VH-VL binders against q9h9l3. Designs and how they scored, part 377

Target 1, 176 residues: q9h9l3
Amino acid sequence: PRKMVAIDCEMVGTGPKGHVSSLARCSIVNYNGDVLYDEYILPPCHIVDYRTRWSGIRKQHMVNATPFKIARGQILKILTGKIVVGHAIHNDFKALQYFHPKSLTRDTSHIPPLNRKADCPENATMSLKHLTKKLLNRDIQVGKSGHSSVEDAQATMELYKLVEVEWEEHLARNPP
Below, E stands for the ipSAE of ESMFold2; O stands for the ipSAE of OpenDDE; V2 stands for 0.75 times the mean of E and O plus 0.25 times the DockQ between their complexes.

## First folded at step 22 (VH-VL)

Design y153 (framework fv_fezakinumab; at its last look DockQ between E and O 0.91; V2 from the best seeds 0.86)
Fold by ESMFold2, look of step 22:
Structure y153 (fold): chain C 176 residues (1-176), chain A 123 residues (1-123), chain B 111 residues (1-111)
Amino acid sequence: as target 1 above (176 residues)
Amino acid sequence: QVQLVQSGAEVKKPGASVKVSCKASGYTFTSYYMHWVRQAPGQGLEWVGWINPYTGFEFYAQKFRGRVTMTRDTSISTAYMELSRLRSDDTAVYYCARSGTYYYDSGPRFDYWGRGTLVTVSS
Amino acid sequence: QAVLTQPPSVSGAPGQRVTISCTGSSSDIGLGYEVHWYQQLPGTAPKLLIYENSNRPSGVPDRFSGSKSGTSASLAITGLQAEDEADYYCQSYDSSLEGWVFGGGTQLTVL
């Protein structure tokens, strides 16, 4: 059986007016929620907007941050060959500049049975905060100091576990 | 609609360098990755590397590291590949090819190709 | 030596079906990376034929189809026509090489 991990990333604004989302933190947890990776990452280009209210990234975090190319190599080694769970996960892969196999990707923002458990329309895109509150009775992303990618990755794994048996069986019968 | 127009054929001696250009039109140049793929005469396709035109981040196949440099000029929507210390077995057609950055928009396939630039390395 | 293995050549008569295999390893196709196929007519650049195992871009006839299983992929061409005479390449991603990888190519001859 393939091992499973969950990932969450935080982005800062680079490029003109800070419109490019560049990776500045990545957290990976195992099935039990133990942290396998959690690093601040220095983007290869100038940071225009730290987006701190949402990202939690501040200038001091960048002082000893791992350069993007090095961090990307470390992260990809962890992800390779694993089922990777995330929320709106293709944005995380885009920030890593990497395509993980669709057959090994699980996106909690697009799982109809998960929405059904939350009494949401099965085809709606629901936020991680909303699903976590509704299904785990837990408040994440609290306050104005930004998100924690460790907290978000752990929440994402717990959400997937709620539908894991049903969804893995569905995917086995209906390969992507 | 989408077009990738490459620079003309080059003849070089061993030890020289060559710089091939690829001008993009018909799409937002900075929204897609640009790859370089070569094909020696009568041979198959070989991936050389890619560049993200927006950030300038590049990644090369191991075989070419230390000899290849990929750059771009976003003001003229043009990607470049420079190969140094040329050898006779670098003789090939060099293609630029576009891929997406996101599965739900073009994904990890080469959906558009330039016509290729023949680089001949001979004494 | 190409990373993905394809037969060097295949042939068929007009109207017949041919298949072209593409065999990789546990670090590329076998790890789950998708397979894409390209057609290269003589003297021209490759053109995308099939993407993500089985999808056809607009303008590619439905007689071209793709599949993937285990470490292998297959391109099928039914109703073979003279203009199908070309070289065909499969392509995927390989985690050990950390890059895009191609098959060695298959020359299709229409008899």
Scores: ipSAE 0.816, ipTM 0.917, lowest interface PAE 0.9, mean pLDDT 93
Fold by OpenDDE, look of step 22:
Structure y153 (fold): chain C 176 residues (1-176), chain A 123 residues (1-123), chain B 111 residues (1-111)
Amino acid sequence: as target 1 above (176 residues)
Amino acid sequence: QVQLVQSGAEVKKPGASVKVSCKASGYTFTSYYMHWVRQAPGQGLEWVGWINPYTGFEFYAQKFRGRVTMTRDTSISTAYMELSRLRSDDTAVYYCARSGTYYYDSGPRFDYWGRGTLVTVSS
Amino acid sequence: QAVLTQPPSVSGAPGQRVTISCTGSSSDIGLGYEVHWYQQLPGTAPKLLIYENSNRPSGVPDRFSGSKSGTSASLAITGLQAEDEADYYCQSYDSSLEGWVFGGGTQLTVL
């Protein structure tokens, strides 16, 4: 059995009008929720919008942030060969400019049994916040300080664990 | 329709540099990665590197690091590959090829290719 | 030079079935990365034939099929036609190289 990790990334806005989502923080936790990686990351381009309300990223966090290419290398080493769990994980991988095998990817925003358990439409895209509240009775992403990628990664892993057996069996029968 | 139009054939001497262009049309240039693949005469395909036109991020195969530079001009939807310190074994047809940014679009498959640019290196 | 291994050539008569194998390693196909196939007709650029192991782009006949198992992939062509004579390349991603890799290519001859 492959090791499983959960990932969550925070992005800032770069490029024209800040429309480019650039990686500014990445958190990775193991199956038990232990933090394996949590670093602020310096985008290669000028930050136009910190998106602090959502990202929690502030200018001061970029002072000693890890350069993107270095961070990317570190993160890829951790992810390689593992089952990677995330919520709307395509955004994280896109920000990392990285391709993880589909067969080793678990996106909690696209797991029908998880939505069913939360009394949501199976094919709907539910927020991590909503699923976490409904299924774990836990409030995340509260306040005005922005998201905690560690907290979000941990919540994502916990949500997946609720449907892990069923979903892994489904995937075994229906490989991507 | 998606089109990748490459610059014309080049003849260079050893030690020189060559810069090949690839102009994209029929799609949003910055929404897809651009790859460069070369093929020596009678040989197979060899991946050179890729660039994200949106972010400018580039990554090269180990073999070409230090000699290749990939750039883009988003204003004209054009990608460039420059190879320096040319040698005879760099003689090849160089292709630009498009791929998606993740599996939800085109993914890592190269779904569209340019017609190739022949680069000949000879003394 | 090629990281993925293909037979250098295969042949078949019209109407026959041929298969082209693609063998990788634990850092590419064996790691779980998808395999893509390309057809290259003489004097032309490669064309995407199969993506993500077994999917056909629009316009590709269903007589072309792909599969993947373990560290290997396979391209099958049924009802072989003269127009299928070409070079075929498999492709995947290698985590150790952090880049895309191609097979050595297989020349298909229609007898």
Scores: ipSAE 0.875, ipTM 0.935, lowest interface PAE 0.6, mean pLDDT 95
ESMFold2 (binder alone), look of step 22: mean pLDDT 91; pTM 0.933

Design y154 (framework fv_fezakinumab; at its last look DockQ between E and O 0.83; V2 from the best seeds 0.83)
Fold by ESMFold2, look of step 22:
Structure y154 (fold): chain C 176 residues (1-176), chain A 123 residues (1-123), chain B 111 residues (1-111)
Amino acid sequence: as target 1 above (176 residues)
Amino acid sequence: QVQLVQSGAEVKKPGASVKVSCKASGYTFTSYYMHWVRQAPGQGLEWVGWINPYTGFEFYAQKFRGRVTMTRDTSISTAYMELSRLRSDDTAVYYCARSGTYYYDSGPRFDPWGRGTLVTVSS
Amino acid sequence: QAVLTQPPSVSGAPGQRVTISCTGSSSDIGLGYEVHWYQQLPGTAPKLLIYENSERPSGVPDRFSGSKSGTSASLAITGLQAEDEADYYCQSYDSSLEGWVFGGGTQLTVL
């Protein structure tokens, strides 16, 4: 049996006008929701926009943040060989500058059975906040201080568990 | 049209350094990774490393760490690979190749490739 | 070192089908990393032929196809033509090397 983890990342704005998303926090949880990794990460280039209202990242978080190259190595070691669950997860892999095998990737923003359970159009991209509220009766990303990547990773794993048996069987019949 | 234009052939003595350039056109240079791959005469392809032209973040194959430096100049859309302390077995054609940063946009495949730069190391 | 193993050479007559194998390990193809294929015509740079196991770029004829199973991948060429005479390389990602790896290359000769 292949082990499964969930990941969530928070991004800050870098580059011209702060439009490029760069990794500033990453959280990884196991199947039971226990935290395996949770670090603030210093991007390799200048932060133009902390995006705090969504990212939860503030300047003080960067003071002792793990440099990107070191953090990336730590994170990839955890992800290697595992089924990785995330929400809009390809953005997380892009921020890590890494391509995880498609066959080991599960994206809760693109699982039709999950949307159907939420009474949403099967091929719509639904927010993590909305799916979590609808299907888990939990409010995440509450308040004005931004998202928690630990909370979001935990919610993402719980959402996947709702459709895990059905979706794993579907993927076995329809390899990506 | 997407193009990668590399600098011309070079002849170097052992112990010297070489810096090969790769000028990109027809796409947003900072939105894609640049890889370097070499091919010794009569041999196969060998990945040297890559750079994210936006951030300058680079990662090298272990064989080349300590001797290779990858840089770029975003103002002229040009990537560079410098190899130091050259040996005769560094004689090869050095290619640059572009890859995507995102599965939904080009993905991890190498496309296009530059034409290659022959570096000859001899006494 | 992850070594993607390819046969050194294969040959076929015009119109025939040939296949080129690419065998990796549990740290690359066997771990699920996708396989890409490149064609290198004599005296030219490599050109993308197949990506992500079986996807064909625009402009590559459908007589080129790819597949992957377990630790191995395969490139198939049907309707063999003289211009297919080239070297063919497979490529994947290897987690133990933390980087991209290539096969040793296969020289295709059209008889």
Scores: ipSAE 0.785, ipTM 0.911, lowest interface PAE 1.1, mean pLDDT 92
Fold by OpenDDE, look of step 22:
Structure y154 (fold): chain C 176 residues (1-176), chain A 123 residues (1-123), chain B 111 residues (1-111)
Amino acid sequence: as target 1 above (176 residues)
Amino acid sequence: QVQLVQSGAEVKKPGASVKVSCKASGYTFTSYYMHWVRQAPGQGLEWVGWINPYTGFEFYAQKFRGRVTMTRDTSISTAYMELSRLRSDDTAVYYCARSGTYYYDSGPRFDPWGRGTLVTVSS
Amino acid sequence: QAVLTQPPSVSGAPGQRVTISCTGSSSDIGLGYEVHWYQQLPGTAPKLLIYENSERPSGVPDRFSGSKSGTSASLAITGLQAEDEADYYCQSYDSSLEGWVFGGGTQLTVL
């Protein structure tokens, strides 16, 4: 069986009007929630909007941040061959400008059994915060200091574990 | 209609540089990656590299690193591939091809392709 | 110098079924990366034929089908027609090369 990791990324705004989402932090945890990777990342372009309220990223975090291309290489090395769990994970992969095999991807924002367990419509897109509160009775992304990608990655993994057996069986019968 | 219109054929001498253009239309240029693939006469397809027109991020196949430069001009929805220090074995038809940024948006499949630009390198 | 392995040529009579294999490695198809297929008619640019192992773009007849298993993929063409005579290429992503890779191409001849 393949090893499983969970990923969460924080992005800042670059480009015109800060509309480009650029990777500024990436956290990866293993099945047990142990941190495998957690780095601030320096985008190749000038940061226009730190989006601090959501990202938790501040200017001071970019002082010693890892250049994007270097970080990307490090992250890809970790992800390669793994089942990667994330919430709305396409945003993370897009920010990484990376394609992970669909068959090895688990997006907790698109797992009907998970929503069902949370008494939500199966085909609705629920937030990580909501699912975490409902199913884990845990508050994440609290305050105004921004999100913790480590915390979010850990929560994502814990949520997936609740439906892992059922969902893996489903995927086995219905490969993407 | 999605179209990729490439620049015309080029004839170059060894050691020279060539810059091929690919103008995109019918879709949002910055929402898709642009790839470059070449095909030597009578040979197969060879991936050269890709560029994200939105971010400017580019990545090249190992074989071409140091000789290829991919750029874009978003104002005219045009991607460029420049290959320097040309040699005879660089003679090929060079294609630009579009792919999505993730699976929700066409994914890594190449569609559509430009009609190709023949680059001939001869002394 | 193709990374994915295809037979150089296949042939069939009109109406027959032909298959084209595409063999990869543990760093591409075997790692789980999707396989795409392209058709290249003589003197033309490649055209997407199959994507993500088995999906058909609009306009591609259902007599074209794709499958993937292990480190290999296969393109099947049923009801072979004269217009199917072309070169066919498989494509995937190689994690070790951090890039897309093509098969060597297969020339399909309709007898």
Scores: ipSAE 0.872, ipTM 0.934, lowest interface PAE 0.6, mean pLDDT 95
ESMFold2 (binder alone), look of step 22: mean pLDDT 91; pTM 0.935

Design y155 (framework fv_fezakinumab; at its last look DockQ between E and O 0.79; V2 from the best seeds 0.83)
Fold by ESMFold2, look of step 22:
Structure y155 (fold): chain C 176 residues (1-176), chain A 123 residues (1-123), chain B 111 residues (1-111)
Amino acid sequence: as target 1 above (176 residues)
Amino acid sequence: QVQLVQSGAEVKKPGASVKVSCKASGYTFTSYYMHWVRQAPGQGLEWVGWINPYTGFEWYAQKFRGRVTMTRDTSISTAYMELSRLRSDDTAVYYCARSGTYYYDSGPRFDYWGRGTLVTVSS
Amino acid sequence: QAVLTQPPSVSGAPGQRVTISCTGSSSDIGLGYEVHWYQQLPGTAPKLLIYENSNRPSGVPDRFSGSKSGTSASLAITGLQAEDEADYYCQSYDSSLEGWVFGGGTQLTVL
């Protein structure tokens, strides 16, 4: 069977008015929640807005951050050949400038059985924080000093495990 | 309408360099990746590399690393490919082609192509 | 050598069905990376024909279809017409080469 990992990224604002999201931290955990990767990453272009209230990224984190090209290589080596779980994961892959196969991608923001378990409308896009509270009785993203990508990746993996058997069978019958 | 207009044919001597341009119109230039693909006479398609026009991040096929440089000028929506230390087997038509940046917006496919630029390398 | 293997040529009479195979490896098609197909008419640039294994862009007739299984993909053309005479290329991403890769191309002749 294919190995499974979960990923979560924190973004900073680049480009005009800081509206473009660029990768500044990436965390990857294995099926058991053990951290495989957790690095601050220096974007290849000027940071306009650190978005610290949400990202947790500060100027000091960039001093020793791994340059984007190097970090991308490290991350892609870990992701290659694996089922990758994330929440709104298309944003993470876009920030990595990488196309992971659809057949190996799992997005907890768009899994109808997971919404059903949370007593939420099946087609609603639910936040990671809300699903984690409802289904795992766990508070994540607490406070205003930013998210933890390790915490978020771990929560994402645990959420997927709740529907893993059903969803993997669904995808086998309905290839993306 | 999306259009990719490439610079004209070039004749070069071995050891020289060539720089091919690709001017984009009909879409937001910085929102899509730009790829370069070449085709030697009577041969198939060969991917050379790509650039993100927004960030300037580039990645090249291993065969061309050390000889190719991809750049862009966002003020005129133009991508460039420069190939140095030319040799006769670099004779080919060089195409620019665009792709999306994620699956729900054009995806990884090459949906629009330039008409190609013939580069001939001969003594 | 082309990373993806296609037959060099295929032929068929008008109205017939032809298929063009595209065989990759465990680092590209076999790893799950999608397959795209391009048609190149004589003297022209390639044109997208099929994307993400089986989807047709607007304007491509439904007699063109694509499929993928294991490490291989296939392009099928039914109701073959004279204007289908062209070269056809498959394309995917290869993780070991860290880049886009093409098949060697297939020349379709309409008899």
Scores: ipSAE 0.801, ipTM 0.916, lowest interface PAE 1.0, mean pLDDT 93
Fold by OpenDDE, look of step 22:
Structure y155 (fold): chain C 176 residues (1-176), chain A 123 residues (1-123), chain B 111 residues (1-111)
Amino acid sequence: as target 1 above (176 residues)
Amino acid sequence: QVQLVQSGAEVKKPGASVKVSCKASGYTFTSYYMHWVRQAPGQGLEWVGWINPYTGFEWYAQKFRGRVTMTRDTSISTAYMELSRLRSDDTAVYYCARSGTYYYDSGPRFDYWGRGTLVTVSS
Amino acid sequence: QAVLTQPPSVSGAPGQRVTISCTGSSSDIGLGYEVHWYQQLPGTAPKLLIYENSNRPSGVPDRFSGSKSGTSASLAITGLQAEDEADYYCQSYDSSLEGWVFGGGTQLTVL
């Protein structure tokens, strides 16, 4: 079986009115929750909105941030060939402007058995925070300092592990 | 309906530059990637690069890095591909082609193509 | 020179079944990337024929089908018709090249 990693990204606002979501931090953890990658990333365009309350990103974090294209290369190297687990992972991949094979992608926001386990509607989109609280009895994204992408990636991996066997079997029978 | 209208044929000398345009309509220009693919006479398809019209992010095939520049003007839903230092083997029909930004829209498939722009490089 | 390998040509009589293979590597099809197929009629731009290995866009007849296994993909055409005479290209993404790749193309002749 392929190795699994979990990814979580934080984005800032660039472009007109800061409506463009640009990658500003990326965290990748392995199956055990060990951090494989955690870097601040410098968007190619001027940051209009740091979205700090959510992203946790501040101006000071960008001083030595890794340029986007360099970081993208580093990240893609890690992700290549892996089963990538994420929550609402399409946002991360979009931020990376990257396509990961569908067959190697696991989105914890779209796993019915996970929602069922959390006593949520199977076809509903639940937040990572909610699922983490319900299934792991852990509070994430607490406070006003913004999210921790490492923490979120770890939580995402832990959630997936709860349904891994069932979901992998399902995917084997129903490949995307 | 989705349409990609490309600029007309170009004839250039070696060493010159060419800039091909692709005007998109029938969809939200910034919601899809724009790719450029070329086809030399009697040959196969060759991917040149892509641009995200929303972010401006561009990425090129290694072969063309340093010679190609992809840009866009969102105000007129137009993508541009400029190829510099032209040589005879750059003679080809250049296509713009649309793809999704992720699998939820149309993914990495090229679902719509322009009719192509012939670029002829000859001394 | 194409990254993906296709037979240069295939032929069949009307009503027959033909298959076009597309062989990749461990860095593209074998890595799990989806395969798409395009039909190019003479003098025209390519048209999406099959996407994500086996899906048909609206308007594509069900006599066109695609499959993928391992490092290879295949396009099958049943009930071959004269109008199917065209060039066919497979396409995927290559992680090592960090870009999209095409097969060399297959010319289908209807006898």
Scores: ipSAE 0.889, ipTM 0.940, lowest interface PAE 0.6, mean pLDDT 95
ESMFold2 (binder alone), look of step 22: mean pLDDT 91; pTM 0.935

Design y156 (framework fv_fezakinumab; at its last look DockQ between E and O 0.82; V2 from the best seeds 0.84)
Fold by ESMFold2, look of step 22:
Structure y156 (fold): chain C 176 residues (1-176), chain A 123 residues (1-123), chain B 111 residues (1-111)
Amino acid sequence: as target 1 above (176 residues)
Amino acid sequence: QVQLVQSGAEVKKPGASVKVSCKASGYTFTSYYMHWVRQAPGQGLEWVGWINPYTGFEWYAQKFRGRVTMTRDTSISTAYMELSRLRSDDTAVYYCARSGTYYYDSGPRFDPWGRGTLVTVSS
Amino acid sequence: QAVLTQPPSVSGAPGQRVTISCTGSSSDIGLGYEVHWYQQLPGTAPKLLIYENSERPSGVPDRFSGSKSGTSASLAITGLQAEDEADYYCQSYDSSLEGWVFGGGTQLTVL
């Protein structure tokens, strides 16, 4: 049977000048918003830029963080066989170094019916914060110390539910 | 033009090791994954593993864990596969092959492939 | 043994249509992972033929097509030509093996 989860990741900068995005936190929630996974993750490369104002990641979070290879294994076991919902989700899969089936992937940043409900241009890329405020009357990513990947994953799932029936039918008619 | 140039054929005795190289050109080496695939004479293709050349993260097929090591030197855009404790059934052509890192940019497909490196293990 | 099952051989006359099946399991094709196809001409490296079930790279004629349903995929070749004589491999990802997997290969003979 089809099961659905939502994922959100926070990245830090690695590589020269911190330009490469590397996974440093991952949160996964089920259909009801219950947290299935929420861990800080130690990248296999030196962290150059914590990107704290967006990622919420600080040096102290890395002290006991789960090494990337182990965390990746844990995360992929949760994602296997499930419809995975995310916002700009290609960044999350790239950071996981994993190709989730296109037919099981849902990206709330690119769902025209969702934009229509928010009175936004159908083909615009809209921020999670904006969609959540417009459609759920919630403020997320509040404060100055970075995003909560749990909060963001939960919001992403609730947004998808608003268009789930229509979008699942669209994808059945138009396989990716 | 995107090219993968592999090292020359090797003849080894059982118990030895072999290290095959794959030099990339025509693209940003660190922006794509590198895979290794082998083919025994007259047989099919068998995936050995992959490396992310940027981070050095590697993942091997379970059959080869403990015997294979994949590395790279980003300064010369070269990936390496070393197979140890060789035995006669390791005789094969070893290919490198490039894949993308996500669907919107090349995706998981293997393209291009190197021409292959024959490794012969014989007593 | 190959993880994905292909017929060992298939044949057809010039101008005809042939299909090559690729059967996986609930941990690979059946779980939704896409299927890719490679052509290997005698004495050469494999070459990408079809990716993501049905997409053709530039330079591959439209007489090659792919499809996927359930736990199986199929490569179809129409207007068969002598140069199509080659080995054909399907490929997917398998979650239980945590890696990429190939079919055993299909030798196509053009009669």
Scores: ipSAE 0.804, ipTM 0.918, lowest interface PAE 1.1, mean pLDDT 93
Fold by OpenDDE, look of step 22:
Structure y156 (fold): chain C 176 residues (1-176), chain A 123 residues (1-123), chain B 111 residues (1-111)
Amino acid sequence: as target 1 above (176 residues)
Amino acid sequence: QVQLVQSGAEVKKPGASVKVSCKASGYTFTSYYMHWVRQAPGQGLEWVGWINPYTGFEWYAQKFRGRVTMTRDTSISTAYMELSRLRSDDTAVYYCARSGTYYYDSGPRFDPWGRGTLVTVSS
Amino acid sequence: QAVLTQPPSVSGAPGQRVTISCTGSSSDIGLGYEVHWYQQLPGTAPKLLIYENSERPSGVPDRFSGSKSGTSASLAITGLQAEDEADYYCQSYDSSLEGWVFGGGTQLTVL
């Protein structure tokens, strides 16, 4: 079976009025939650909004940050051939400006059995924070210091593991 | 109606540069990637590279790195491909083609295509 | 020279079924990347025919179908018509080349 990794990215605002979401941190963990990658990333354009409240990114983090294209290469190397688990993962892939095969993608924000387990509507999009609290009894994204992409990636993997068997069987019968 | 209108045919000498334009209409220019694909006479399709008009991110096939530059002007929904140090084997029809930024839009499929721009390189 | 391998030509009589194969590798189709197919009529730009292995865009007849298995993909055309005479290209993504790749193209002749 293919190896699984979970990814979470933090974005800052670039471009006009900071509306462009640019990758500024990426964390990747393996099936056991071990950190495979965790780097601050320097966007190619000037940062207009660090979005620190959410991203946890500060100016000081960009001093030695890895240039985007270099980081992208590193990240893609890790993701290639893996089943990639993420929450609302399309945002991460868009930030990476990358296409991962649909058949190898697992988005915990779109897994009906996971929502069902959390006593949520199956077709609803629930936050990672909510699902983590409900199903893992763990608080993430706490405080004012911003999110921890490592923590979020780990939580995402743990959530997926709860429904892995059922969902993988479903996907086998209904390939994307 | 989604349309990609490309600039006219070009005739260049070896060593020169050519810049082809692709004007998009009928959709939000910055919501889709723009790809460039060329086709030499009687040959198959060859991917040159792509650009994200929203972020400005560009990525090129290894073969063209160092010679190709893709840019965009969002104010007029136009993408550009410039190829420098032209040689005879660069003679081809150059197409621009749209793809989604992710699968929720249109994914990596190329649709639609421009009508192509013939670039002829001859001494 | 093409990364994906297609037969250079196929032919069939009107009403027949033809198939065009597209063989990749472990770094493209075999890695899970989706396959798209394009039809190029003589003197025209390519047109999307099949996307994501088996999906048909609006306006494409259901006599066109696509499938994918392992490192290969296949385009099937049933009820072959004269208007189907064209070049057909498969497309995917190659992780080793870090870019999109095309097959060499298949010329379909309707006898």
Scores: ipSAE 0.882, ipTM 0.939, lowest interface PAE 0.6, mean pLDDT 95
ESMFold2 (binder alone), look of step 22: mean pLDDT 92; pTM 0.943

